VH-VL binders against Photosynthetic apparatus regulatory protein RegA (regA). Designs and how they scored, part 8

Target 1, 184 residues: Photosynthetic apparatus regulatory protein RegA (regA), of Cereibacter sphaeroides (q53228)
Amino acid sequence: MAEDLVFELGADRSLLLVDDDEPFLKRLAKAMEKRGFVLETAQSVAEGKAIAQARPPAYAVVDLRLEDGNGLDVVEVLRERRPDCRIVVLTGYGAIATAVAAVKIGATDYLSKPADANEVTHALLAKGESLPPPPENPMSADRVRWEHIQRIYEMCDRNVSETARRLNMHRRTLQRILAKRSPR
Below, E stands for the ipSAE of ESMFold2; O stands for the ipSAE of OpenDDE; V2 stands for 0.75 times the mean of E and O plus 0.25 times the DockQ between their complexes.

## First folded at step 8 (VH-VL; framework fv_teclistamab)

Design j5 (from e3 with heavy chain S58D K66E; at its last look DockQ between E and O 0.27; V2 from the best seeds 0.68)
Fold by OpenDDE, look of step 8:
Formats: sequence, structure tokens, C-alpha cells
Structure j5 (fold): chain C 184 residues (1-184), chain A 121 residues (1-121), chain B 108 residues (1-108)
Amino acid sequence: as target 1 above (184 residues)
Amino acid sequence: QLQLQESGPGLVKPSETLSLTCTVSGGSISSSNYYWGWIRQPPGKGLEWIGSIYYSGDTYYNPSLESRVTISVDTSKNQFSLKLSSVTAADTAVYYCARELWLGDYYMDVWGQGTLVTVSS
Amino acid sequence: SYVLTQPPSVSVAPGQTARITCGGNNIGSKSVHWYQQPPGQAPVVVVYDDSDRPSGIPERFSGSNSGNTATLTISRVEAGDEAVYYCQVWDSSSDHVVFGGGTKLTVL
């Protein structure tokens, strides 16, 4: 079971979840608690910023699209209050530009929705993955492939099944690729 | 509060296409956290999943029905629809639409009241 | 295809504890969800993710999942608990939502 996966968390296991979807937030919070995190939740940018300012956590998961604003504002506060905070950004947009913007602002990683608790946990705890390379660095073959996949995805009106079919790729594999930030 | 309501003909002739619409109110269908599903229940029998759709149009279907099923979404109307072609008496059932909460897997947290569709000549 | 197996019926006296099982191959590695369907009504989720309970669902409802069997437990059963209960999983190998056959709970 996904909840039975063992992750090595640091001494500080505090996690802030920011999402304005209450059912989702509750479910994710419980899933992350089962994985050993100590949770605080926020349902708005305002609330997320307040918590980040008062009690900056070791980990954070932030939805970029919130009813009262942009989750990037919470990311900025987190980076300011606790530079070592590991921040995973979630979004339904899945656009390259959004992913790049999130990482540039200080997010540790970017995941497109839908994403599961294991993916979130892995992103939070992943080591060795740094910011995307500067534009002056040559694009890797993996990135080219990733961008190609993204392009086809957009051309298919963000239909995963159709995209997978056209790319002769398993749907789940495609979802995993789309759920992650751009490769170096 | 989110509510789902099924609508469509309660009677369909054999070999014709069953068509239903689910209207979502009290919330947006364009949520990245949910799929939208159709489930049916023949009289006196259990639940059978038909298929589901994401707001982007991504769909997945029950393999036993896939060849006859089409699910679509209209974000502008906050609706999603079911078409089941070549119906027979075996397709007589109460049809439910539901919201599927996704986090690695799916469960239906909000259901419509269901609508009976009878296949009869 | 992945299959979930439930007993067709369970009977319990008021105030007693009902246990409804859901069998599946290595079901303990999946998340199991439970629905209550009163006669003539739509299903309502009573337990999700093996053991989590939605708001508004009494604490009398609980769930567990291990090995090849998931169990819905209803303590201090009331007449109003009489319904058909369905277990459900998502099969990640085939991207299918799978329901059990349902268990009719009768309160004697």
C-alpha cells in the first residue's frame, strides 16, 4: 500500500499544505500524516502566508491556483522565512512556463495535477535535483523529449489518453512525465 | 454544496443510443482534483462503473462497455454526458453520475440521485 | 480483471457489531473505499482510503485493510444501518474502478 512506504524524514517533519479544495486538502493531509509528516493546512493564500510567517515548516506543498490569489506568493514567503524549506508546487495548468516560474521563485519541484501522495513525498524528499539549467546551457535530449511530449499534449487539448495514443505511450507513463518538472 | 443531477430519457428502444447528462451545481467541473464518473445499477443488482472523464477531456472506460460508451464534458455548461450505443434490455438500470476524488486512486465522494433508464420496445 | 468478493448478506442484532469483508488478491496493497446504499437511494461513501471517515459519518463506522481482506466494521448497529454495502478499489494496472458485489446488512 502506498501509505506503507517508508520514507526517511528529517528531524523536522513539519509540512504545510496549501489548497483551496477542502476535500482534496483533507485527503492529502491524511495521506501525508500516514507517511510521517506533521501537518498544517491552509485553504487560501492569505492563510498560507500567515502560517508560513508564523511557523515556517520544513516542507510545503502549495497549489498555484487559489481562489484568493497565486500560490507563488506563499512560496515567496516560505523562501524568505526559511530558505531550506523544501517546497513542492502543484498546479492543474501543467504548462512549461508555469513550472519554470515556480522553480525560479524557489520551489524545490513542480508537479502537475493529478498527483498522488507518493509522488508528492518523493518530490519533497528528493536529493540532488536542482533548479533547471540556465537558458545558456544546452538542452538535453531528455528535455527535448519532454518538451515534445508537452507540445503534443497541448495539441491534444490536454487529453492524456489521446496524447498517449498518439505518442504510442502508456497512459500512466505519460501522466508521470507530465506530472514532473522539465528535465535538465 | 456540490450537487449532481442526472437528466435524460427514461425510456430507450433496443439498438438505440442511451444519452444522459449530469449537471453539476454548487461547484465547478473544471477542477484539477476530480474526475467525473458514470456508474449504473441494474434492478436488484450491484454497482457497475461505466467510465470517467477529466475536465480536460481525458477519459477511461470499463473495458466491457468501452466499445459502446462515450463520455464527454462541457465545461461551459458545467456538465458531462454519457452515451451508450446499441442498447439492449441488459442496459436497463439506474444510472448515477458521481464526482471522483483523485489522489493516486479514485473514490466517489458525491453522487447524483440516479435516473432509471429502461430499455424496452 | 481484478475482482472483489463480498458475502451476499450479513445479519446482526441491534446494538451488536457488524463486520463486512471484502476479499481481493493483495487488496492490502490497495486503498479500499466503502459505500452505504439504503433501499431506493444513491450510495454514500462511509469509509475511504481503508480507514478514513468522511465528515458526518458516525464513528461507529470504521475500516481496516490487510493481506487479502478489507473489513468494514459497524459498531452498535442501528435499524437505520440496514443497507447494501459495497467495497471499491481502483486497479492501477488497468485503470479500472472495481466494485464488490455488495453485502446486504439486515438488522434483526
Scores: ipSAE 0.863, ipTM 0.944, lowest interface PAE 0.5, mean pLDDT 92
Fold by ESMFold2, look of step 8:
Structure j5 (fold): chain C 184 residues (1-184), chain A 121 residues (1-121), chain B 108 residues (1-108)
Amino acid sequence: as target 1 above (184 residues)
Amino acid sequence: QLQLQESGPGLVKPSETLSLTCTVSGGSISSSNYYWGWIRQPPGKGLEWIGSIYYSGDTYYNPSLESRVTISVDTSKNQFSLKLSSVTAADTAVYYCARELWLGDYYMDVWGQGTLVTVSS
Amino acid sequence: SYVLTQPPSVSVAPGQTARITCGGNNIGSKSVHWYQQPPGQAPVVVVYDDSDRPSGIPERFSGSNSGNTATLTISRVEAGDEAVYYCQVWDSSSDHVVFGGGTKLTVL
């Protein structure tokens, strides 16, 4: 099986993983290296964006929830810097609504956690199934984050504490985001 | 730093229900990459996995204990629990809770310190 | 149910290499994890996914897995390595965790 996957990889085997859960990131990175990818890792939105801008990869796996924000911001930079990047967004339990946001930003696919490395590899390499192109006037990454947060907020009956818990962010961070108008 | 702490009665009478709670601190039980498990070790013997739970409520149980075991999660308290019914002296053990890192299978990357539960008249 | 078999004990002189085996039918197709349990303490993972080390575990701990045998290797054994070592897998056919019976490492 691993030999077949290496044959299917293109000449550029670069893969960026973005996840702030260090034990998970390390375990996944090792598993993907065994499958033939050449890894770079980032533990924050800021670090992920910096790598995407400086060294845009052929492949990316981007976790939705990061300590410093929404992983969809990294997806936006990846698509801008490398239009042919194959991007998989990892989504947590109860966050399936971000699939629409992933489509609007240009992610190739998404997977719900918990996931295994074969599922991730399959999603990165899947033939024929691509998300639709972004609309002519796509939502900004900031707007995508804001709409995702608003949707979870409404699902939680506007309970700030439960919303922050589902989004895995500090309550005060969420309050600051909710106090602002919808960004462009 | 994530820590796990077991709590509950250290002495349980035969035929009663053993109840334990694991409190997670320094991290969230609502973590998508992890299951939360119970493992026991009778005195002088090896480790036996009891079962695991995901924060959604999905469970796996050891088939040998399944008829007597319930594992539950309370995300609002950052806790998960074990109930083992109809206990006998054979259920005397140190009970550990653990965080289980999933990537198609899991291993226990963080363990509680363990709590001895004695089943005795 | 799937069974993992470990020798009950292994003895090794300080500075030498200890090898602790974990036997199982076609265990080479599974990911094997290893735990160290010092006397009176909770287990701690020392090797996962056959050969990977968590942060803080020294390079002298290593692992391999092929065929019907996984092996934990501890080079340059120190007195502080004296503990019981358990192997563990996930059995996907029954969806449960299996531990080996444990191997007591004695440092002579």
Scores: ipSAE 0.773, ipTM 0.905, lowest interface PAE 0.8, mean pLDDT 85
ESMFold2 (binder alone), look of step 8: mean pLDDT 93; pTM 0.950

## First folded at step 9 (VH-VL; framework fv_teclistamab)

Design q1 (from j3 with heavy chain W102F; at its last look DockQ between E and O 0.40; V2 from the best seeds 0.72)
Fold by OpenDDE, look of step 9:
Structure q1 (fold): chain C 184 residues (1-184), chain A 121 residues (1-121), chain B 108 residues (1-108)
Amino acid sequence: as target 1 above (184 residues)
Amino acid sequence: QLQLQESGPGLVKPSETLSLTCTVSGGSISSSNYYWGWIRQPPGKGLEWIGSIYYEGSTYYNPSLKSRVTISVDTSKNQFSLKLSSVTAADTAVYYCARELFLGDYYMDVWGQGTLVTVSS
Amino acid sequence: SYVLTQPPSVSVAPGQTARITCGGNNIGSKSVHWYQQPPGQAPVVVVYDDSDRPSGIPERFSGSNSGNTATLTISRVEAGDEAVYYCQVWDSSSDHVVFGGGTKLTVL
């Protein structure tokens, strides 16, 4: 979505994007530039770390799965070099555990792919702790909810958008839930 | 370099099911940044989107075709497939598979060469 | 359903500028993508996200989008630019990929 949303960015608008998917990286970079960020891009863990060490940015978006390694390594360097860096990690389907680990080590938030530029921007600029709630609910209630969600998902022919609509859930939230293993 | 190739019968009888497979090479279908779509083009006509699938199995269908269309993905074979049931002459078209790059919306950044499917008795 | 409207044809002399329009209700709030389809070939994206160009696409190709009209502009048109051009959007309200009817560009 090319909505020209004006976001209030701080004085430092530097943003590092780390993703080994070049077409995606280019598209996201342009989208974020239109939103006022000053972009640097990396296509590997090695490159991401090098940039983070040399010029620690105010913002970072890091894919956790990279060809040459784990994006968590970039997150660690960012946290070390610039503790106030707002880091959003992007994760594919089924990698929620890794995303949670990223948040534990200092990421601001995580988004499940596919994500859009608005979601990324909102996550970067969000005020407060948007940590995924720990599964503290009684196992029985969670299981019931999970099973219900799965059932609706199947009834919707595994259409995430339709399922989210019917459940009155945000698509990202649903994706996160669907990426989780069945609660014990 | 990513390549997509359509395969399947070029001739289908009326009322039968059209079945096509798209084979992805030079990259993984399990990329989380992409959907995988089918688009068709009747001879001398414009492009019509049929549907799309994400590697985890989530699908989107053209409402006009939804009742007859099934798209599936096989990550182990790096393929995704189209089934169109109860075909008529109106379903005669060049069928394309495409990779759809997603960032809130999507466009088709890589296309197959297309395969002609003719519906005839 | 969301509808995109294109002129069926546009003619231009070599070296001149061609403009192909794509009309849609509040299309300026959407991202518009453009495809070139030479005769007998598969479509190729030439402009995405209103105005961005893929690698390998000449700078002669540009796009704009505002209000109810998106425009593909091809400057210094060449004979090789003769093709059918399609605009495309994603309609998030209905989860549909929508194509325009296509515009045949003829180079005179």
Scores: ipSAE 0.867, ipTM 0.949, lowest interface PAE 0.6, mean pLDDT 92
Fold by ESMFold2, look of step 9:
Structure q1 (fold): chain C 184 residues (1-184), chain A 121 residues (1-121), chain B 108 residues (1-108)
Amino acid sequence: as target 1 above (184 residues)
Amino acid sequence: QLQLQESGPGLVKPSETLSLTCTVSGGSISSSNYYWGWIRQPPGKGLEWIGSIYYEGSTYYNPSLKSRVTISVDTSKNQFSLKLSSVTAADTAVYYCARELFLGDYYMDVWGQGTLVTVSS
Amino acid sequence: SYVLTQPPSVSVAPGQTARITCGGNNIGSKSVHWYQQPPGQAPVVVVYDDSDRPSGIPERFSGSNSGNTATLTISRVEAGDEAVYYCQVWDSSSDHVVFGGGTKLTVL
């Protein structure tokens, strides 16, 4: 499968996925296994915390919206139990304030849904190649729009034409937006 | 658990607009993991994707149909809809709605039962 | 746009193995999904991401994808497997869901 990538992982390849959407969790888990990770999955905050306490993983991907609470509680346990855990938070559209909170409590990075398994893997392994962390204060409306555009751009593998199409925006307008510094 | 059900008129006159609604039950349409799609199948023929919508409103359409298609979502009613304008007999088909599970690309993991729409005088 | 080619029909005896092909230029670089549509029914996904099965699909359904051909394999074919089977990809270059033309599996 061309989507399968060979990654130079550390000696510990353990990865915890936490997401209460079972079909998505299963699809992502299979995709990450193909990339060399050794998976454990949890469908709740309670399950995620239990695994993090008992068997703290080298890597984690945590969805913040779970039926039994906020995935931030799992992120907190992960950081306490294993300070070097690489934690990526998956966040839904319009949840930037929650993503800021995740980074403030120790997530390595966040990634906006919709995402693909290559993006998740790169975010887990990157040591500064991810987008900058969200600002300390909640984002302005302009910054929220800019973050959305930037995430769609990265999802389209930095293809300006595809990004413009997905945003229903003229290519030249998008180019101007991408050339500007992030609004503060 | 999650179910999709198409609804709308089964008979549409030529040149008018075909209008269908898909009602999602047993789950939320406001999910970041999914797109919501329309697929049609003329009698005795294959599947043709019409288009998809994300719950925040972004739409993607089959280029062959794009000029005549509008897909919309109403998250408060847990529904999404299809409008296909200027229909002809060639638009007679079973119309399916589907949930599209996304991870870099998508596949239709839940389908509605389908509804036959006939375009006839 | 991107084209997927399937044979129109395949016939097998019960208990034998059916192989349904889906041809496409460099299809091995794409994720291929397979749907079963029994007569008069809605399609259901039986294989996704080339080789993975949704919950409830028996292990006798399997898939592979390399080069220019993806294949759905159904071992120990049963009468209930009689259906039309469609392959599907996402073509990222044209932002387009593409289905194959379908293969009718007949169980004699």
Scores: ipSAE 0.780, ipTM 0.911, lowest interface PAE 0.8, mean pLDDT 85
ESMFold2 (binder alone), look of step 9: mean pLDDT 93; pTM 0.955

Design q2 (from j3 with heavy chain N33Q; at its last look DockQ between E and O 0.15; V2 from the best seeds 0.00; counts 0 for: pae E 11.6 > 2, placed apart)
Fold by OpenDDE, look of step 9:
Structure q2 (fold): chain C 184 residues (1-184), chain A 121 residues (1-121), chain B 108 residues (1-108)
Amino acid sequence: as target 1 above (184 residues)
Amino acid sequence: QLQLQESGPGLVKPSETLSLTCTVSGGSISSSQYYWGWIRQPPGKGLEWIGSIYYEGSTYYNPSLKSRVTISVDTSKNQFSLKLSSVTAADTAVYYCARELWLGDYYMDVWGQGTLVTVSS
Amino acid sequence: SYVLTQPPSVSVAPGQTARITCGGNNIGSKSVHWYQQPPGQAPVVVVYDDSDRPSGIPERFSGSNSGNTATLTISRVEAGDEAVYYCQVWDSSSDHVVFGGGTKLTVL
């Protein structure tokens, strides 16, 4: 693999990967194994839920968009079966709202696709990196997300590349978001 | 099964623009972990990467060709295209389109069969 | 620019082991991918991420990568293995896909 970052894993190194893209799933699984995780893979929501119910893992990476449904269903099962599970959700372009929803229901973090094994590992093991709580006045998930992105953008001195890196977003995706007005 | 097919004129005159289209079948071009690339091979020579595009429109180009290359994507048609301007005889090659799986780096897991483009008067 | 160096040709007798090298500065820190290109055909990936094989590729094909050299190993070489083999990396410093010059494998 391109980079072998050494991370300290806990005693339980079990990792569930849920993604219906077989070549990606296979490649990511191998990469994560090289990093010390013990892998199980699922290619559907149904399979992901079944594994989560039978053998709740310490870590999980879940694609939100699967052929047979929404990866949020897997996230919910994981949260129920093992509340301490470190869950990273993967989201494609246009699914930021769903990713925010996932974090609200207990996901540790989200990553925008495309994502690499280092980003995934970092997100799984990162401490204290969650979305800020919603403001006192309820806002839409999109608005909260948008404000968070704007905040990070300012913190990075309006450097798009650095902001994209920190948010694990594709640079152009971030540019498009920054060019848009605040969501309602 | 995912398949890629190159299409376009096999003959281009010098100084004109080479235009090719890659049609993707058996799968969606709007996949989140794949880029879509163009690679060429002059007769009897090695492989040269031209550039790649993400389904949302982000592009990477070979620096040696960047000034002449434009890659675009049409998700509605499940196609992506290559334009190479100001061609010369040196641009004569078999042109391949490919799916590039990204995980911090790229490799091409699915290739088209390639199409020969000859630059000649 | 990052450069990959391959021998232009390698010859091996049937049943023997062929080794094709790919040299690059600190290539061991990169992921190396290998493609087989039979005459008149498109390339096909035979090894990716240094040593992993796609489904359908025989176990005779293996890869290693360390230091400044990556190696594609083809054991029990068959006549059908005659092709040009290319190594490839992604150079993150220049956002560039880099191919080696290719190695023609001849089965004697």
Scores: ipSAE 0.396, ipTM 0.758, lowest interface PAE 1.7, mean pLDDT 90
Fold by ESMFold2, look of step 9:
Structure q2 (fold): chain C 184 residues (1-184), chain A 121 residues (1-121), chain B 108 residues (1-108)
Amino acid sequence: as target 1 above (184 residues)
Amino acid sequence: QLQLQESGPGLVKPSETLSLTCTVSGGSISSSQYYWGWIRQPPGKGLEWIGSIYYEGSTYYNPSLKSRVTISVDTSKNQFSLKLSSVTAADTAVYYCARELWLGDYYMDVWGQGTLVTVSS
Amino acid sequence: SYVLTQPPSVSVAPGQTARITCGGNNIGSKSVHWYQQPPGQAPVVVVYDDSDRPSGIPERFSGSNSGNTATLTISRVEAGDEAVYYCQVWDSSSDHVVFGGGTKLTVL
């Protein structure tokens, strides 16, 4: 479906990728270059911050789990140096609270890993800048978290205790989440 | 070194559910770097991707099979499984499990040896 | 749905170069992967991301991808290269893995 989507890039096509997995960086950079971006890569929080400070990009993809720290520090520098930077963060299982924090400090959106290049491109470009509208923004962090919880719950045959263990969450907290309706 | 091994019944009756398990050894299924997939090959024919799962439960399915396929993961056993419902003779194939590297695009970097499943009464 | 087209067979003499094509609409915008399947064996990836080789795959195996055609090239073909070769992409428009129909390489 989305292979034929016309991606509207601005005049500045710079993209910073921050992830400590070098094979992932190489492959994603190659795939994103095919999609029209001009890449820089960083394998650490320190390197990512240095690039963001010196050459703030139009677009960024930042892994939140890095060996030398939290990718949120890169997101903060990006937002300070270039307020209109389109920032997508990558997160893994059990890190939904970190993804919500990323959105609140200025990330444009987040994706759960693994994410392919087309998902990344869609997330970078989706926020109402495509023609014709409407906005192509991914679901909010709260909605994604809620749907992930629902999926795990069904996989556990609706067993609250097993679901809570798999989500690294207290049983009471999960029960309260399951009792409410889907967020926005 | 990572190895994948398919297991399950080699004979399934028409209209029943085909059920296979892939056991991962020499590595962890709980990896943020990989999807885990099922591919099949009817005798004398080409490869057909069935679907893939991430260890947290996210799935992609071949649209032609999606209504009949469930892929699941059990991280405590380092295994993932395939269920294909309402089988017919057309589902007779060698079934492979594979590790899928999810870097930019997806490809299968490690394959199981395959197991023949015959659909016959 | 996205379709990959391969010739059913290719024949080549030992020591010569085999070229196996994989056709698809705008396949040059996709990353193409190639698998070797010897008779009675599971497939093994020999080229990924159009032109990269896994560790342990000889330099005789190379790939290219542009426009509507990806090509697997096997130079100095040996008898042990006789197998069926599949191309594969991820089709992001339908979120699924697509294989070509396979090409049987015969070494004369």
Scores: ipSAE 0.000, ipTM 0.551, lowest interface PAE 11.6, mean pLDDT 81
ESMFold2 (binder alone), look of step 9: mean pLDDT 93; pTM 0.951

Design q3 (from j3 with heavy chain L103M; at its last look DockQ between E and O 0.35; V2 from the best seeds 0.67)
Fold by ESMFold2, look of step 9:
Structure q3 (fold): chain C 184 residues (1-184), chain A 121 residues (1-121), chain B 108 residues (1-108)
Amino acid sequence: as target 1 above (184 residues)
Amino acid sequence: QLQLQESGPGLVKPSETLSLTCTVSGGSISSSNYYWGWIRQPPGKGLEWIGSIYYEGSTYYNPSLKSRVTISVDTSKNQFSLKLSSVTAADTAVYYCARELWMGDYYMDVWGQGTLVTVSS
Amino acid sequence: SYVLTQPPSVSVAPGQTARITCGGNNIGSKSVHWYQQPPGQAPVVVVYDDSDRPSGIPERFSGSNSGNTATLTISRVEAGDEAVYYCQVWDSSSDHVVFGGGTKLTVL
């Protein structure tokens, strides 16, 4: 079942979306506008970099695979121009290693396609730190399950189909789980 | 512009297998945001979704048809196909293939022109 | 199985506004998509995600969705709008596409 996670936006609601799939970009942009973001869109690495240079946004969603190059170049400019930009990278099937590299150079998180607007919003607004102290007892069942899935994924050399088979779950379900951060 | 074209026999005998192919042109079937679907419409009646496939092979099927349906994809030919077994006169319909834009759900943003398949002795 | 209910037909005079309803339990929590099917042709999406229009669809096509009813609204109806209109959702509990039964719009 889908969950609708309600977030409070900061004072700066600017969001840059970079994706060369025009129908998907339009659908996502409209969905994010309904959630209160102020959108700019780009369909190329070159366009994305130009916007990031001229008007660095508070938030960004960047597809890694563009016709004119790698979305990591946009991530790099965003982090240089606005250190507090919250950056989510979208990755296709079989590109998870590049998404991990994006986090290492400054992306806030990544999501595996296919992704929806609630997942994107959650990833953009999730805090990296918890103010409450850690739980005194073993981690939650949700977190234990999530960490187990991550470990199996790494053991399968990040092969989604093999991981899904070993976990006895549907490929699409696993892709959504792999796109999410550890439960809080 | 992406286009979809159905092909296959227009006449199928009862109890046999209906087999159709959809050819994708002007774009790639190996697209992360899309599923590829079959929808049918009996003459004078409404639309019925048959099933969908993702390019890596994952499928969804209409529960009412699930036991008789196989959808497959051949990315090297940029095609996907439908097999519907044990057909009867009730399976006479126009069959459409469609591209399905996914973002937590999908809608059919590009349709083929449709092909009439008649099930008759 | 999730059910979408549409009226079988709606008649409207040219220049007037047509409203086509799509009923379903808690449909307001789902994204509703609308297709126009002219006679003898393949369907074409005219509204997606309740209220958004694909490129090339006139502004006089609009949509809304709340509670148990989604509505397609066609303002300033023209003879060329005569078609069957289908609503559609994805039922995530069963991973199933559901279409409404269709509404024949007749322009008087």
Scores: ipSAE 0.705, ipTM 0.875, lowest interface PAE 1.0, mean pLDDT 85
Fold by OpenDDE, look of step 9:
Formats: C-alpha cells, sequence, structure tokens
Structure q3 (fold): chain C 184 residues (1-184), chain A 121 residues (1-121), chain B 108 residues (1-108)
C-alpha cells in the first residue's frame, strides 16, 4: 500500500467487509481500519446478510463471488435495511456483468480485482461522478484514447503501475486495455 | 491448506533453458486476490525476485532477467511455470514459487519448499 | 533501482531484544514486509504492512517503519529465532519486488 491518505468520513464510520478469502479479508480490514473505518467482517453470504440485518453499516464492501453464494444477496439486504449505505462490490475478471447488475440494484460502485484499500476507500467516498457523454464518433474516440494510453505506456518505459498512476486509472483496467488490439 | 510445490530438473547445462513448474494444491490459482511468483536464492546468498504472474496471464519480470524469463500459467492444471533461457553458473540457485497477496503492493504469504537447480556442464 | 540495506548480522543474548533495520530512500512511504528464513528452509513472512502479523506469529515479533528506516523488533529472543531475516518492498516506479540483503540473527 502506497501512501497514508486522509479521507473525510462521516459520523458513522461503520464498514462491513464480505469476502471468503481470509488472508485477503484480514489485510483489507486492517488497511481500512488504518483509514478510520470501524470494521465488521463476514466470510460468507449468510454471515454478511446476518450482520447487514442486525447492524446495517454506513459502508460496505462485498465480494460478488462467495463460496456459499452470490454477494448480490448481501447487497439486496443492505439496500433494504439501509438505503443510504454506500456499497462497493468487488469482482474478479469476467464478472463485469454481475457488477453492473449490482450497481443497478443500488451498489454505489464496483471495482475489479485486484483492488487496494485506497481504491476501495475512494470508491466508497466518491460523490457525483457522472458518466461521460457518449462520443460523437465512438470508434474514433476509442482509437484516440487507445493511442493516448499506448503513448503514455511507452513514455513510462512500459511500466504498468506508473502508467496507471499517471492516467489516473485502475491498474487492472489498464492491463485489460493494453492486452487488446488497436480499435478500428 | 494451500500448498505450493516446485518441480523440474535439478541439473541444467550451460546455455540451455531452465524449466520449472509450480503445482498449487488446496486452493485455486484462479483466485483474483493473488499473484504467483518465482524467487531464487543462490547458495549462501540472498533472495532475488524473478517475476510474477496473474491468473489471467499478466506478468511482471525482474528487469535484470526480463530478456531471459518467461512465466506462464495453466489454470486447468492449477500450475504456473518458469522458463529461464541461456543459463550460466550464476543461475545456480534454490528456486521458490510463492503466492503473492496483492493490495497496492504484494508480499509472499505462502512459499514452496524450493528446488535446487544446478547449472553445470 | 530501489535498494534496501540491511546489516549483515546482529547478535543478541537469549531473553534480550533484537532489532534489525532496513534502510531505503523514503521507505516510510512504502509498505515493508519481513521474512524469517531458518537454515535450510523456505522463508516465512513474520511481519507485513510494516507492523501487522500473520496468524501464528508470536507477539514478540513487531515492526515499525518511518522516514528512511524500517525495523523488525524481536523481543525475548529465543534460540529458535536464529535465522536470516529479509525485508521486502514493492517498487511501483519500476514494478519490482525488492529484497534487502538479509540479516543473520545469531542468538548467543
Amino acid sequence: as target 1 above (184 residues)
Amino acid sequence: QLQLQESGPGLVKPSETLSLTCTVSGGSISSSNYYWGWIRQPPGKGLEWIGSIYYEGSTYYNPSLKSRVTISVDTSKNQFSLKLSSVTAADTAVYYCARELWMGDYYMDVWGQGTLVTVSS
Amino acid sequence: SYVLTQPPSVSVAPGQTARITCGGNNIGSKSVHWYQQPPGQAPVVVVYDDSDRPSGIPERFSGSNSGNTATLTISRVEAGDEAVYYCQVWDSSSDHVVFGGGTKLTVL
């Protein structure tokens, strides 16, 4: 984890983390505690739902793929019990459709794994981000964007982390883009 | 419990390619929370990172070894592999595979037992 | 390239406190991880993220990191603590895992 960033949290700093990967959950939990959150952790859908029902938190981070089911079920309970809960869903590669579904049902945002504590915190606290307008020429815009990304990548001596930082984008997102051929 | 095991020839001739495989058991290599890395240690020397791979195939390599190193992953076999070309005596080392837990950076939380590879004619 | 510097050796009597340092430029802005490697064995992480301990690691092991120096502290040292200890960071500027040179801890 890079820098100690200071984030402004509300009066209620309660955060629920739901992930069935214990080492990951532990590391993320500690990182989020250092950022001022008050943590509860769950390692299953069942446990996540139980906590959400009993003590609905102000913030939640939910893995969508859990051993005992779908993290969307936890998201639904959170939305029902506390509509103002800021929910970030975490998803692995190939589960973007599920992540989009989560946002449609009330998640604040989604992050693709791997994601760090800063990215998670930023997503939890982000306000008013509007979708960019559709380009007049999507193909041309994509090409321009792709070329720009490639240029920056080369300028960074093909360092993915540095490139991602400079472009202010997720490292994983950049990796996906770099793996693709030039758009037409 | 997650376990990693290195396998491959313990002896490689100079100029040949060193090939090792790491078999992961007790867990899936397709976990999105981890990278998978190779680290080596020459006899009586310190640790040197070789490279890492994500389950989708993205790699990072030590710049000093990049031109000779290829790391690959086989999710169907729950394995990842190391190839080091044009080996010399300087490449004699115990080679470890490891699971790397990532969160902005990563550390190795699970290691194999290591396998000695000797480069000799 | 980013470099981590460790003393080659540290000696301590049983029951005393050992401190192993890891120097690096502005290392305090990075996360430092520590590994213990007993003779003939694979390394094991004993401290991660500067000061956090994995399950199963005794509370005698602790870490700190500030400025240009990270420190692994082993209190109430036991004979079984004799090993080589490595510090490690991730250098994002070069996408490089960097290890220190290792410190041999001898229990007198």
Scores: ipSAE 0.851, ipTM 0.938, lowest interface PAE 0.6, mean pLDDT 92
ESMFold2 (binder alone), look of step 9: mean pLDDT 94; pTM 0.956

